VHH binders against q8wuj3r1227to1361. Designs and how they scored, part 10

Target 1, 135 residues: q8wuj3r1227to1361
Amino acid sequence: NDFAYIEVDGKKYPSSEDGIQVVVIDGNQGRVVSHTSFRNSILQGIPWQLFNYVATIPDNSIVLMASKGRYVSRGPWTRVLEKLGADRGLKLKEQMAFVGFKGSFRPIWVTLDTEDHKAKIFQVVPIPVVKKKKL
Key: E = the ipSAE of ESMFold2; O = the ipSAE of OpenDDE; V2 = 0.75 times the mean of E and O plus 0.25 times the DockQ between their complexes.

## First folded at step 9 (VHH)

Design p10 (framework vhh_7ubx_2)
Fold by ESMFold2-Fast, scan of step 9:
Structure p10 (fold): chain B 135 residues (1-135), chain A 118 residues (1-118)
Amino acid sequence: as target 1 above (135 residues)
Amino acid sequence: QVQLVESGGGLVQPGGSLRLSCAASGFTFSSYWMSWVRQAPGKGPEWIATIYSGGDTYRDDSTKGRFTISRDNAKNTLYLQMTSLKPEDTALYYCARGLSYWSPFDYRGPGTQVTVSS
Protein backbone atom coordinates (compact mmCIF):
# COMPACT_ATOMS: atom_id res chain seq x y z
CA ASN B 1 0.00 0.00 0.00
CA ASP B 2 1.06 3.72 0.37
CA PHE B 3 3.88 3.63 2.87
CA ALA B 4 7.54 4.57 2.99
CA TYR B 5 10.47 3.76 5.21
CA ILE B 6 14.23 3.81 5.17
CA GLU B 7 16.10 0.94 6.85
CA VAL B 8 19.73 1.15 8.02
CA ASP B 9 21.46 -1.90 9.47
CA GLY B 10 18.13 -3.51 10.40
CA LYS B 11 16.56 -0.41 11.98
CA LYS B 12 13.51 1.05 10.22
CA TYR B 13 12.88 4.79 9.94
CA PRO B 14 9.24 5.05 8.92
CA SER B 15 7.26 8.21 8.23
CA SER B 16 3.58 8.93 8.73
CA GLU B 17 3.76 12.08 6.58
CA ASP B 18 3.38 12.36 2.83
CA GLY B 19 6.46 13.89 1.28
CA ILE B 20 10.17 13.15 1.37
CA GLN B 21 11.85 11.15 4.13
CA VAL B 22 15.55 11.83 4.71
CA VAL B 23 18.13 9.89 6.73
CA VAL B 24 21.68 11.24 7.04
CA ILE B 25 24.51 8.85 7.91
CA ASP B 26 28.03 9.78 8.99
CA GLY B 27 30.37 8.43 6.28
CA ASN B 28 33.19 7.78 8.75
CA GLN B 29 31.37 5.50 11.19
CA GLY B 30 28.15 4.63 9.37
CA ARG B 31 25.93 5.96 12.19
CA VAL B 32 22.59 7.65 11.56
CA VAL B 33 22.92 11.29 12.65
CA SER B 34 19.60 12.72 11.41
CA HIS B 35 16.13 11.55 10.39
CA THR B 36 13.57 14.06 9.18
CA SER B 37 10.79 14.53 6.64
CA PHE B 38 9.56 17.29 4.36
CA ARG B 39 5.85 17.43 3.55
CA ASN B 40 4.51 17.70 0.00
CA SER B 41 2.68 21.00 0.62
CA ILE B 42 3.24 24.60 -0.40
CA LEU B 43 2.59 25.59 3.24
CA GLN B 44 5.60 23.50 4.34
CA GLY B 45 7.97 25.32 1.98
CA ILE B 46 9.38 21.97 0.86
CA PRO B 47 11.40 23.19 -2.16
CA TRP B 48 13.60 25.69 -0.28
CA GLN B 49 13.54 23.84 3.07
CA LEU B 50 14.84 20.64 1.50
CA PHE B 51 17.48 22.50 -0.53
CA ASN B 52 18.69 24.34 2.56
CA TYR B 53 18.70 21.18 4.67
CA VAL B 54 20.90 19.43 2.12
CA ALA B 55 23.23 22.47 2.05
CA THR B 56 23.75 22.07 5.82
CA ILE B 57 24.63 18.36 5.60
CA PRO B 58 28.38 17.90 6.26
CA ASP B 59 30.68 16.57 3.58
CA ASN B 60 31.30 12.82 3.82
CA SER B 61 27.64 12.10 4.59
CA ILE B 62 25.51 9.35 3.11
CA VAL B 63 22.02 10.69 2.38
CA LEU B 64 19.06 8.34 1.99
CA MET B 65 15.69 9.51 0.71
CA ALA B 66 12.29 7.95 0.07
CA SER B 67 9.03 9.46 -1.11
CA LYS B 68 5.64 8.74 0.46
CA GLY B 69 2.41 9.66 -1.25
CA ARG B 70 2.16 11.04 -4.76
CA TYR B 71 5.11 13.20 -5.74
CA VAL B 72 3.66 16.36 -7.33
CA SER B 73 6.41 18.86 -6.51
CA ARG B 74 8.82 19.90 -9.26
CA GLY B 75 10.72 22.29 -7.00
CA PRO B 76 14.49 22.22 -6.40
CA TRP B 77 14.02 18.51 -5.66
CA THR B 78 15.96 17.33 -8.72
CA ARG B 79 18.67 19.97 -8.15
CA VAL B 80 19.00 18.67 -4.59
CA LEU B 81 19.53 15.13 -5.86
CA GLU B 82 22.18 16.38 -8.31
CA LYS B 83 24.13 17.88 -5.37
CA LEU B 84 24.15 14.40 -3.78
CA GLY B 85 25.53 12.61 -6.83
CA ALA B 86 22.47 12.04 -9.03
CA ASP B 87 22.67 12.52 -12.78
CA ARG B 88 21.66 15.88 -14.25
CA GLY B 89 18.35 16.22 -16.02
CA LEU B 90 16.55 13.60 -13.94
CA LYS B 91 12.86 13.07 -14.54
CA LEU B 92 11.15 11.69 -11.45
CA LYS B 93 8.11 9.44 -11.62
CA GLU B 94 5.52 9.47 -8.81
CA GLN B 95 7.75 7.58 -6.34
CA MET B 96 11.47 7.67 -5.67
CA ALA B 97 14.14 6.12 -3.49
CA PHE B 98 17.67 7.47 -3.39
CA VAL B 99 21.07 6.61 -1.93
CA GLY B 100 23.26 9.67 -2.27
CA PHE B 101 26.52 11.11 -1.02
CA LYS B 102 27.63 14.60 -0.17
CA GLY B 103 31.33 15.01 -0.94
CA SER B 104 34.02 15.84 -3.48
CA PHE B 105 33.38 12.68 -5.57
CA ARG B 106 30.54 10.40 -6.63
CA PRO B 107 30.77 6.84 -5.26
CA ILE B 108 29.71 4.00 -7.56
CA TRP B 109 26.93 3.03 -5.10
CA VAL B 110 24.98 6.28 -5.55
CA THR B 111 21.62 4.98 -6.75
CA LEU B 112 18.28 6.47 -7.75
CA ASP B 113 15.14 4.42 -8.38
CA THR B 114 12.03 6.18 -9.63
CA GLU B 115 8.78 4.37 -10.52
CA ASP B 116 5.10 5.19 -10.77
CA HIS B 117 4.01 2.81 -7.99
CA LYS B 118 6.89 1.41 -5.94
CA ALA B 119 10.49 2.61 -5.71
CA LYS B 120 12.96 0.45 -3.80
CA ILE B 121 16.72 0.31 -3.31
CA PHE B 122 18.82 -2.28 -1.54
CA GLN B 123 22.44 -1.12 -1.30
CA VAL B 124 25.59 -1.95 0.63
CA VAL B 125 27.85 1.02 1.36
CA PRO B 126 31.46 0.48 2.49
CA ILE B 127 32.50 2.48 5.57
CA PRO B 128 34.54 4.68 5.82
CA VAL B 129 33.48 6.25 2.51
CA VAL B 130 36.20 8.91 2.36
CA LYS B 131 38.92 6.20 2.37
CA LYS B 132 38.34 5.88 -1.39
CA LYS B 133 39.55 8.98 -3.25
CA LYS B 134 38.01 10.54 -6.37
CA LEU B 135 36.64 8.12 -8.99
CA GLN A 1 -0.09 43.38 8.96
CA VAL A 2 1.78 41.22 6.50
CA GLN A 3 0.57 41.82 2.97
CA LEU A 4 1.67 40.42 -0.41
CA VAL A 5 0.07 41.71 -3.61
CA GLU A 6 0.91 40.27 -7.03
CA SER A 7 0.58 42.08 -10.36
CA GLY A 8 1.71 41.82 -13.98
CA GLY A 9 -0.39 38.89 -15.12
CA GLY A 10 -2.58 38.89 -18.20
CA LEU A 11 -3.22 37.30 -21.58
CA VAL A 12 -0.11 36.57 -23.64
CA GLN A 13 0.55 34.59 -26.81
CA PRO A 14 2.73 31.45 -26.81
CA GLY A 15 6.40 32.39 -27.00
CA GLY A 16 5.75 35.70 -25.28
CA SER A 17 7.17 37.14 -22.06
CA LEU A 18 5.72 38.60 -18.83
CA ARG A 19 7.22 40.08 -15.70
CA LEU A 20 5.28 39.48 -12.49
CA SER A 21 5.73 41.70 -9.43
CA CYS A 22 4.87 41.13 -5.79
CA ALA A 23 4.64 44.16 -3.52
CA ALA A 24 5.37 43.28 0.12
CA SER A 25 4.45 45.29 3.21
CA GLY A 26 4.14 44.87 6.96
CA PHE A 27 7.48 43.12 7.54
CA THR A 28 11.23 43.48 6.96
CA PHE A 29 11.24 42.18 3.38
CA SER A 30 15.05 41.84 3.10
CA SER A 31 15.15 39.31 5.97
CA TYR A 32 12.86 36.69 4.39
CA TRP A 33 13.04 33.98 1.77
CA MET A 34 10.51 34.68 -1.00
CA SER A 35 8.97 32.29 -3.51
CA TRP A 36 6.73 32.08 -6.54
CA VAL A 37 4.10 29.33 -6.65
CA ARG A 38 1.48 28.67 -9.34
CA GLN A 39 -1.78 26.76 -9.49
CA ALA A 40 -3.44 25.74 -12.76
CA PRO A 41 -7.19 24.99 -12.91
CA GLY A 42 -7.92 21.52 -11.54
CA LYS A 43 -4.31 20.97 -10.44
CA GLY A 44 -2.44 21.21 -7.17
CA PRO A 45 -0.02 24.03 -6.33
CA GLU A 46 3.38 23.88 -8.06
CA TRP A 47 6.50 25.59 -6.73
CA ILE A 48 8.41 27.67 -9.32
CA ALA A 49 11.32 29.45 -7.67
CA THR A 50 12.74 30.74 -4.38
CA ILE A 51 15.18 33.55 -3.63
CA TYR A 52 16.73 33.74 -0.20
CA SER A 53 17.68 36.87 1.72
CA GLY A 54 21.28 36.70 0.42
CA GLY A 55 20.11 36.66 -3.21
CA ASP A 56 20.83 33.08 -4.33
CA THR A 57 18.00 31.47 -6.26
CA TYR A 58 16.54 27.97 -6.52
CA ARG A 59 14.39 27.10 -9.52
CA ASP A 60 12.22 24.18 -10.53
CA ASP A 61 13.95 22.06 -13.17
CA SER A 62 10.95 22.29 -15.53
CA THR A 63 11.29 26.12 -15.74
CA LYS A 64 15.06 26.37 -15.11
CA GLY A 65 15.89 28.13 -18.40
CA ARG A 66 12.74 30.20 -18.91
CA PHE A 67 11.94 31.85 -15.56
CA THR A 68 14.14 34.12 -13.43
CA ILE A 69 13.32 35.16 -9.88
CA SER A 70 14.79 38.38 -8.48
CA ARG A 71 14.18 40.89 -5.70
CA ASP A 72 14.60 44.61 -5.02
CA ASN A 73 14.92 45.05 -1.28
CA ALA A 74 14.88 48.85 -1.53
CA LYS A 75 11.41 48.64 -3.11
CA ASN A 76 10.15 45.64 -1.08
CA THR A 77 9.34 43.92 -4.38
CA LEU A 78 9.75 40.37 -5.69
CA TYR A 79 9.85 39.66 -9.45
CA LEU A 80 9.39 36.72 -11.78
CA GLN A 81 10.61 37.22 -15.34
CA MET A 82 8.93 34.67 -17.60
CA THR A 83 10.10 33.98 -21.17
CA SER A 84 9.13 31.55 -23.94
CA LEU A 85 5.69 31.11 -22.35
CA LYS A 86 3.69 27.98 -23.21
CA PRO A 87 -0.04 27.21 -22.89
CA GLU A 88 0.82 24.89 -19.97
CA ASP A 89 2.13 27.91 -18.04
CA THR A 90 -1.48 29.14 -17.71
CA ALA A 91 -2.11 29.42 -13.95
CA LEU A 92 -2.72 31.72 -11.02
CA TYR A 93 0.72 32.86 -9.79
CA TYR A 94 1.26 33.57 -6.09
CA CYS A 95 4.13 35.01 -4.15
CA ALA A 96 4.82 33.53 -0.72
CA ARG A 97 6.90 34.44 2.32
CA GLY A 98 9.16 32.01 4.14
CA LEU A 99 10.19 32.56 7.75
CA SER A 100 13.40 30.56 7.91
CA TYR A 101 15.11 27.37 6.78
CA TRP A 102 12.91 25.19 9.04
CA SER A 103 9.66 27.17 8.88
CA PRO A 104 6.95 26.68 6.24
CA PHE A 105 5.52 29.43 4.04
CA ASP A 106 3.34 31.48 6.35
CA TYR A 107 1.81 34.03 3.96
CA ARG A 108 0.84 34.05 0.31
CA GLY A 109 -0.81 36.70 -1.83
CA PRO A 110 -4.16 36.45 -3.67
CA GLY A 111 -2.33 35.76 -6.94
CA THR A 112 -2.20 37.19 -10.45
CA GLN A 113 -3.68 35.27 -13.41
CA VAL A 114 -1.44 34.35 -16.36
CA THR A 115 -3.18 33.01 -19.46
CA VAL A 116 -1.10 31.81 -22.40
CA SER A 117 -3.30 31.36 -25.44
CA SER A 118 -3.21 31.97 -29.09
Scores: ipSAE 0.005, ipTM 0.181, lowest interface PAE 12.1, mean pLDDT 77

Design p11 (framework vhh_7ubx_2)
Fold by ESMFold2-Fast, scan of step 9:
Structure p11 (fold): chain B 135 residues (1-135), chain A 118 residues (1-118)
Amino acid sequence: as target 1 above (135 residues)
Amino acid sequence: QVQLVESGGGLVQPGGSLRLSCAASGFTFSSYWMTWVRQAPGKGPEWIATIYSGGDTYRDDSTKGRFTISRDNAKNTLYLQMTSLKPEDTALYYCARGISYWSPFDYRGPGTQVTVSS
């Protein structure tokens, strides 16, 4: 059976439903501020609702995504991912995992893994993402 | 005043083809992403395909081998070419305007009915 979860500092954020799971982390403090899922379901949500959600994410946020089921083969996903630091022109396979950032620059740890059967990322993100200016 | 008006729906037999049109007015059509969405009886909306202003298309895997989205910017018209139609394609088909990649849908048309039956 398909399985998907996002884990942050040892805490798991699983998804039992097909779609895109999203975890938003404050890049300043390193705390999870949102855990939301967007279903590929005609009854429970439309993939484009993700665009509106991403627009509400504050700058300096780390954005983690994981797909489950037949959600991520086609759509305007490359635009959402590009806004979060992914390279333009990416082609998504049937599953994806993504570590992104909403902000004025692209950190080196922004990562997309996309494959037909299984996608997985392990990443260490330094906090705060935006360094303090020296006094 | 933004308007989107779909046409070209109707009754077709399984295996048949239809071409849907969406006439756009009240905005600079060539600058916007455009999308086809369908809603089957008793079900919620289902995304079918999007074409962005540069012409590249994104299609749902379940229909991408049978449906093609295209646009004619000179005529302010969006199209959906549908082939090898199946009874499960029976739905009201809507055209929708994508205003940007952050807020892709702000307007939709009233829809055109497609019924696939023998």
Scores: ipSAE 0.005, ipTM 0.166, lowest interface PAE 12.5, mean pLDDT 76

Design p12 (framework vhh_7ubx_2; at its last look DockQ between E and O 0.04; V2 from the best seeds 0.00; counts 0 for: pae E 14.1 > 2, grease 24.5 > 24.2, placed apart)
Fold by ESMFold2-Fast, scan of step 9:
Structure p12 (fold): chain B 135 residues (1-135), chain A 118 residues (1-118)
Amino acid sequence: as target 1 above (135 residues)
Amino acid sequence: QVQLVESGGGLVQPGGSLRLSCAASGFTFSSYWMTWVRQAPGKGPEWIATIYSGGDTYRDDSTKGRFTISRDNAKNTLYLQMTSLKPEDTALYYCARGPSYWSPFDYRGPGTQVTVSS
């Protein structure tokens, strides 16, 4: 709550804002493409900005999210997590961490941790996520 | 064509109740998430509640003890039952189709006015 970050290959991406921080990684090469944050006010009601942002994420992207502070999560913004591989019908607790994927399938490493006091994920993601078959 | 038409609004005294309806047509209603949104004059839209295609709901914390969202898939109708109404509930109430993956909603009705006044 006091503290939140996303770490990718030893590099930390801290957030200065209460709400949800998002890191997007290219699933082909494993490069961080963007790091942004959505304040608690954006996550209340219908968060048009979050929906627009996710729509711009290319297919074959790894999407990491982490909460900071006492964010308010009462849906329906969780619909966005379903697009990123989360199970349908989610109800979030006060904190969350998420390793998601935007693509035509759900990798086994897609993970959501949500709890009232603290949430964390440690995950190893194989790159490239989508492997081309030899023809 | 996709249409959403709200009804059931009106003038009600504080402490009263209203049931809003939203008649949907032009799409497979049972397959979509549905939402109620309100907008007071001079203010931005405020989310009230969402109901999944399967029936589970999300509700705004400030109203969830007084408002209940429900649906009747056989009648293609969405409902909002409002109790213990307060002057601050005065707003134009809209039903909307969504959220979907790409947007919070893709269609919205014209709205029905709820006025809470003595």
Scores: ipSAE 0.013, ipTM 0.350, lowest interface PAE 7.8, mean pLDDT 81
Fold by ESMFold2, look of step 10:
Structure p12 (fold): chain B 135 residues (1-135), chain A 118 residues (1-118)
Amino acid sequence: as target 1 above (135 residues)
Amino acid sequence: QVQLVESGGGLVQPGGSLRLSCAASGFTFSSYWMTWVRQAPGKGPEWIATIYSGGDTYRDDSTKGRFTISRDNAKNTLYLQMTSLKPEDTALYYCARGPSYWSPFDYRGPGTQVTVSS
């Protein structure tokens, strides 16, 4: 029940601790440039580590997140999801998976799946990431 | 001026209990989340627990439920109830005011020493 990983183009990035797993992909060329985990103690008490990490992510980056185990689903750290394109006011449930974007616009493929039982996203992201006109 | 002043530390035997207090002034206490952090000699800061303005609490699993954070907004005071104390809990304990969005902790108190020894 606490099996969690992020997979990018066939390569898996597993998580060993309860909390969230983060993988960053360069939106210009589609390469994974970072893989980091944030355990519950960081999410609860030292959320600035996550804020600093997200602040240092280059613009035009795809940011993947997945929960492992019983992660901290509330608190100030959750605002990072809104900065990466999640809808404001969303409530996280016991599991989450997220495909987000660091940049000046919100791509249509930004997706948050949060469920009490299992959260999973399968997403194809066009590379390079570009802003599309509205319909 | 923002001020945080911790009290309630001291020397206690293993298995004992202490209640730490953090008196806050100079800001709207009820609007900020508050955190307890400890630092043992020669180690970096260790987060213990956070309580949000709405009353939700989060704590580090390393204390295994022995520590409870609480607040009294009418008295502008943050508390840490510590039970079943162990020598490994010996540290300087301080409270910190949570910052606004994207900011690190912007204020902390000078701390109160807790020493657990027989």
Scores: ipSAE 0.000, ipTM 0.133, lowest interface PAE 14.1, mean pLDDT 75
Fold by OpenDDE, look of step 10:
Structure p12 (fold): chain B 135 residues (1-135), chain A 118 residues (1-118)
Amino acid sequence: as target 1 above (135 residues)
Amino acid sequence: QVQLVESGGGLVQPGGSLRLSCAASGFTFSSYWMTWVRQAPGKGPEWIATIYSGGDTYRDDSTKGRFTISRDNAKNTLYLQMTSLKPEDTALYYCARGPSYWSPFDYRGPGTQVTVSS
């Protein structure tokens, strides 16, 4: 499967090369504030570039990720995703789609899909992003 | 020139312990994530653990509790403390520069053999 893209409110952000596509959305206004990609040829299975990028993302940001092509990932990748609200102990596979959040809390809508062949997420995220009380 | 040299492997009985070392040279060791991986005969490479530049660690659940990764930046050395060793831990153990396994690694050592057998 060589096809991957991120779509936000009807606007598509295609991936041109194998790697990780990232779209950042402002959690208050719901607008895309950045669009970037990390090529597999650069990552080489190492997520440090992504890790550094995530560190620069403003708080209260929705972070979308999608992979194109095969990528090899282990613990360090899960750590990056955990910073964006992913559950601990995740087993990453060769494909991924991710809806995360950069902030001081973990919204319930944070979602990761990981598969060897295809990963897909279709989701509506409420704007503005607000912290919900746990019952 | 970047160089990594593993040591400390050998033959050990089940339940035994070993401490592997990796001597690094040719780069600023303290600035890099370091990783231990292993490969058993007939099997693919297996990620064991990674230690970040600041000393934070991440490890695979399969060896969690038995294996501990650490580093001494002053000595440019990476360590893997192994305890409660099992026959299935038998493998060639590699030290690699970087936070994750990618075949081929940009830089890794030749490996040190660990054999667990009664």
Scores: ipSAE 0.019, ipTM 0.327, lowest interface PAE 5.5, mean pLDDT 86
ESMFold2 (binder alone), look of step 10: mean pLDDT 80; pTM 0.801

Design p13 (framework vhh_7ubx_2)
Fold by ESMFold2-Fast, scan of step 9:
Structure p13 (fold): chain B 135 residues (1-135), chain A 118 residues (1-118)
Amino acid sequence: as target 1 above (135 residues)
Amino acid sequence: QVQLVESGGGLVQPGGSLRLSCAASGFTFSSYWMTWVRQAPGKGPEWIATIYSGGDTYRDDSTKGRFTISRDNAKNTLYLQMTSLKPEDTALYYCARGLSYWGYFDYRGPGTQVTVSS
């Protein structure tokens, strides 16, 4: 069966569409601020929309992704993952799950799992991601 | 109307080089990511390389030492420089606009045939 969900602190964000599902979390408070999906589209191309969306995500955001259905197993949209802390040059398989971060550094908890049948990540992210003593 | 037209394919000897071109029209070429993909006989499409609007490239590891993607925004043209060609590189080579997902594209050209044979 084809299913995908992202879970944050016990709350599930299931996906109803084939493509890439994205949950954005504020890195300072740990609050989910966006949940959306980018459907595979022959005419318009899903990676273009996903790239534009990622460009709008504020710095210090935790970005979770999960694939549902068949997605790009190879290709340029992995560059989007690199912008969110993924290692450069990683090859994707048929499924993926990703815990990423948009910011000036790569936290150690940034994780990509990619497999032909099932991809799954369980990760603990310290909040706030960026700590400072003064504003 | 978005249009992409490839050229530069042909018959080449193993170990040879070939440069493919893709002429783009109907959109602001300099603003878009551009991709080369190929389809070998009896196979599905295989991604080769993408060049972003800023000039950065992302290339498949299996070919990146032999193939170079580049663009000329003043001419609205995308290029693929191929070196050290092998019989396994025989395929129809397509130009595509933007990112693509495996086997599918936003917009693509009709392709140009590359045959590597002695």
Scores: ipSAE 0.006, ipTM 0.163, lowest interface PAE 12.5, mean pLDDT 77

Design p14 (framework vhh_7ubx_2)
Fold by ESMFold2-Fast, scan of step 9:
Structure p14 (fold): chain B 135 residues (1-135), chain A 119 residues (1-119)
Amino acid sequence: as target 1 above (135 residues)
Amino acid sequence: QVQLVESGGGLVQPGGSLRLSCAASGFTFSSYWMTWVRQAPGKGPEWIATIYSGGDTYRDDSTKGRFTISRDNAKNTLYLQMTSLKPEDTALYYCARGLDYWSGPFDYRGPGTQVTVSS
């Protein structure tokens, strides 16, 4: 029985099905604005639901992902990771965890962990992500 | 102006082979990943394979033993080599440049080329 969850400020967002769990956080206020999961049947082929979901995420959003069970580790859906700051051409292993960002730049805290047995990220993200430069 | 034009489809008998081509123009082809997609009558679109700019490929497990995606950057052309074709492979096949992040999935796709596998 594999366990997967995303935790934000003490609140856990568990996944009930094999696939990818997603949590979207507003980068200005630090509030969770969306929580969803994409089961393997959606990730196979062309994952229109995932592509459309990511396309609707506003700029300056923090996007967290975690795999559960035997997820789809290859295919066009992995392009989403690159759009959220992951390095291009990375091959996913049996499990993954991801802290991504939707915006015009890649913050230093964007992290992808992918391993055969367990993937885990602990990250502290300063809010607001985009700050007015002083001088 | 981005254009993608597929060719090479047609009627073929079960067990036959076809090579599909997608001619690209209006962009730096070598810099983009490219995808083959098919849509059978009454079904949603089904991903077949993607090839990255560096040549790495991702293929659907159900077809990867029979279908091979490749590219020729000098000719701005994407290919799909199909072998051991089955009636279930009957579909409209189209190529796509990839995800249009702002407008939706795939920023550009071709009109498609019909493949019919029948005796």
Scores: ipSAE 0.000, ipTM 0.189, lowest interface PAE 12.9, mean pLDDT 80

Design p15 (framework vhh_7ubx_2)
Fold by ESMFold2-Fast, scan of step 9:
Structure p15 (fold): chain B 135 residues (1-135), chain A 119 residues (1-119)
Amino acid sequence: as target 1 above (135 residues)
Amino acid sequence: QVQLVESGGGLVQPGGSLRLSCAASGFTFSSYWMTWVRQAPGKGPEWIATIYSGGDTYRDDSTKGRFTISRDNAKNTLYLQMTSLKPEDTALYYCARGLDYWEGPFDYRGPGTQVTVSS
């Protein structure tokens, strides 16, 4: 793909760099609280910057990812997807799009699409993700 | 009980070569990815290279031309071949098993083997 972007409620979050783009949404209010990207050079080996970033994401956060560039499937960074609700032992193709969740359970709307040429997800996520007891 | 024991460190002259070994026990070695990490005095840990169960390797750009990670599953042993050593390569080198990014990128590590590059 020539382009990679994440769109939340009509607002686009594009990336010009090859790698992974990440958008974090507060699961209680539905607002975007972080937007960043990790170039392929950071994803190679042990991507400490990505691991540290994900470790700081609060529980009850929606985490969106989109890839740009070739072969982002190499390396240990894919463990991040498993901790955000992706299936274990997944095999990524050259492109990916991901709607994930950081929390104590896996919502049914967690979705991973991975293809060699173009990956795309359209998802509707109910807010708040976690509903408190009335009593 | 998972055990990782490094060996092969020592004093070496700049430009020299050294081969480190990591003997693994207490788990199915061939099923896990393995990593070499180093820590210089006063510095945080620096990742060097990872080798997956399938044989794919990933290496730090600053050392990948000089360092090669490999494994021998029949011997439950991980290796790091180091060439063209520089004084800045002086560090404690340890091996680690797998990745657990919630508590750090590895779940078990050895005590390390010291590499000192000096004349």
Scores: ipSAE 0.005, ipTM 0.185, lowest interface PAE 11.3, mean pLDDT 78

Design p16 (framework vhh_7ubx_2; at its last look DockQ between E and O 0.17; V2 from the best seeds 0.00; counts 0 for: pae E 8.7 > 2, grease 29.8 > 24.2, SAP .884 > .668, placed apart)
Fold by OpenDDE, look of step 10:
Structure p16 (fold): chain B 135 residues (1-135), chain A 117 residues (1-117)
Amino acid sequence: as target 1 above (135 residues)
Amino acid sequence: QVQLVESGGGLVQPGGSLRLSCAASGFTFSSYWMTWVRQAPGKGPEWIATIYSGGDTYRDDSTKGRFTISRDNAKNTLYLQMTSLKPEDTALYYCARLDYWSPFDYRGPGTQVTVSS
């Protein structure tokens, strides 16, 4: 699968290279604040650059990720996703789409799709992102 | 000045074992993630294993069960214990400090491992 992109409110962010594409959205206003891509050749099985990038993302940010090609799924990738609200014990495959959140809580809409052939997420995220009380 | 020096490589028969060492200096070793990578002729760098400052380890599946990464912070030394070596393990093995923008900017000259009957 050589075609991958992230679309936010009608604007497409295409992936240029095999690896992980990241789009960061402000959770208060719903605006895209940054986008970047991490090539497989850079990651080399270790999402170190991604770790650091995520660390610089402001709290209360929605973080979108999508893989292009066969991304490097080995290594401590689960830690990156867990930091953004993914469940522990994930089994990553060669394709992934991810809607995460950087903050002090885990929204219910955090979603990971991982497959060998295709991963896709279509989702509406409410803005502003707020912590909902468990009823 | 950051310096990494690998040692322990050599010629070994299939099924043999080697223990690689990496002596680190010029930085606070205990504060950094350390990684072993290898590069075979005609191939790109291949990640083997990473060890956190706190000791947590991550390994590539291809070498899981055979290779073990460890560190001695008191000695500023990183280790790679290799067992059940195969011809396909033949490569130049590098010790690398994981850094912010480029994980392998700081690495040693490498130590050659050759597995051959």
Scores: ipSAE 0.018, ipTM 0.326, lowest interface PAE 6.1, mean pLDDT 85
Fold by ESMFold2, look of step 10:
Structure p16 (fold): chain B 135 residues (1-135), chain A 117 residues (1-117)
Amino acid sequence: as target 1 above (135 residues)
Amino acid sequence: QVQLVESGGGLVQPGGSLRLSCAASGFTFSSYWMTWVRQAPGKGPEWIATIYSGGDTYRDDSTKGRFTISRDNAKNTLYLQMTSLKPEDTALYYCARLDYWSPFDYRGPGTQVTVSS
């Protein structure tokens, strides 16, 4: 019954499984180039699938993440958030939403919202081809 | 060059205890997240626990709290304290430096733990 989604310029990207949903947007053109989910079983342990996926994201990409249900909020996978611009040592609560960036700098608009009941971000990225919306 | 060398494995009876050590060299140990992984022959690797550079620890619940990760940054050493050992814990145990792109490439050769009657 829990539902979560990522919305980019009016288009919704829902998730059907507990875990983390990821949407990647080309920072130059603002086009969604990837939508992927990582269920809890992948997030536990050493999450090679997630690490490899993030490694293939092109530089200058906007990376959106949102939790679904009771996700694995601790463990090695959370290192990915730091690599995408989150503060080091941040602890996730039961819900999270994240707007990150893969590139040579850390944009001011990189944002993490994490709370026990709900997490939501509405963001307009200052790149002319893309807009961001909540969770 | 990064080196990780595990020690402290051996043959232990069920219910026994063992402390594994991982000696690190060739990098600034205190700056990295460190992890323990185990692998039985013919099986995939299993994550056990990770300790962050800030000292927080995270572990897989499959060991039911029997295993504790710790570090001594002054000695560049990572530890795994294992208690209430079971035959199912028999595996090669190795430490790894968690790196974003290639966490598996910075691992030690491992130390064998065998739990049998």
Scores: ipSAE 0.012, ipTM 0.304, lowest interface PAE 8.7, mean pLDDT 76
Fold by ESMFold2-Fast, scan of step 9:
Structure p16 (fold): chain B 135 residues (1-135), chain A 117 residues (1-117)
Amino acid sequence: as target 1 above (135 residues)
Amino acid sequence: QVQLVESGGGLVQPGGSLRLSCAASGFTFSSYWMTWVRQAPGKGPEWIATIYSGGDTYRDDSTKGRFTISRDNAKNTLYLQMTSLKPEDTALYYCARLDYWSPFDYRGPGTQVTVSS
């Protein structure tokens, strides 16, 4: 793909560089709290910058990812998808889009689309993701 | 506590083969992703391959036809089978444990592989 963006509640978050773009949303209020990207040089080898970034995402966060251009589709970094609710051992194709969640459970709306040429997800996430327990 | 000890390196001629071993202790080996990394003289570290706890592998394109990563969970040992070795494969080879969010690399001291005629 020649372009990639993540859209949240009508607002677009485009990426200007090849790699993986990431948008983090607070699961209690539904507001975007972070938008960043990881170039291929970070995704190669053992990507401590990415691991540290994901480790600092608060629990009860929605995490959106999308590939742009040529990206590193294999390697240790893909383990972060499992931590965010993706199936274990999943192998990525030429493009990917991901709606993940950082927390103690896997919501039913966690979705990974990985395809050659184009990947796209349209998802509706109920807010708040974690509701107070009732008696 | 966590220890990784590599062995099996040495001097080999171009076209030769070596099998590297990494003996793990101090953690539940079968639960962790394990990886091989090498560092050539005067260069930074280069990732070679990773093996998932369930056995799936991820390999660098430049070596995947010649190098195979495998594990034996009963022996707490990680392996790297290297074939058709080239002078550019000369490096110190490390094994490392991949934990979900540790900022520290748990790796061994490395085993030297030298490919020379």
Scores: ipSAE 0.021, ipTM 0.359, lowest interface PAE 7.4, mean pLDDT 83
ESMFold2 (binder alone), look of step 10: mean pLDDT 81; pTM 0.805

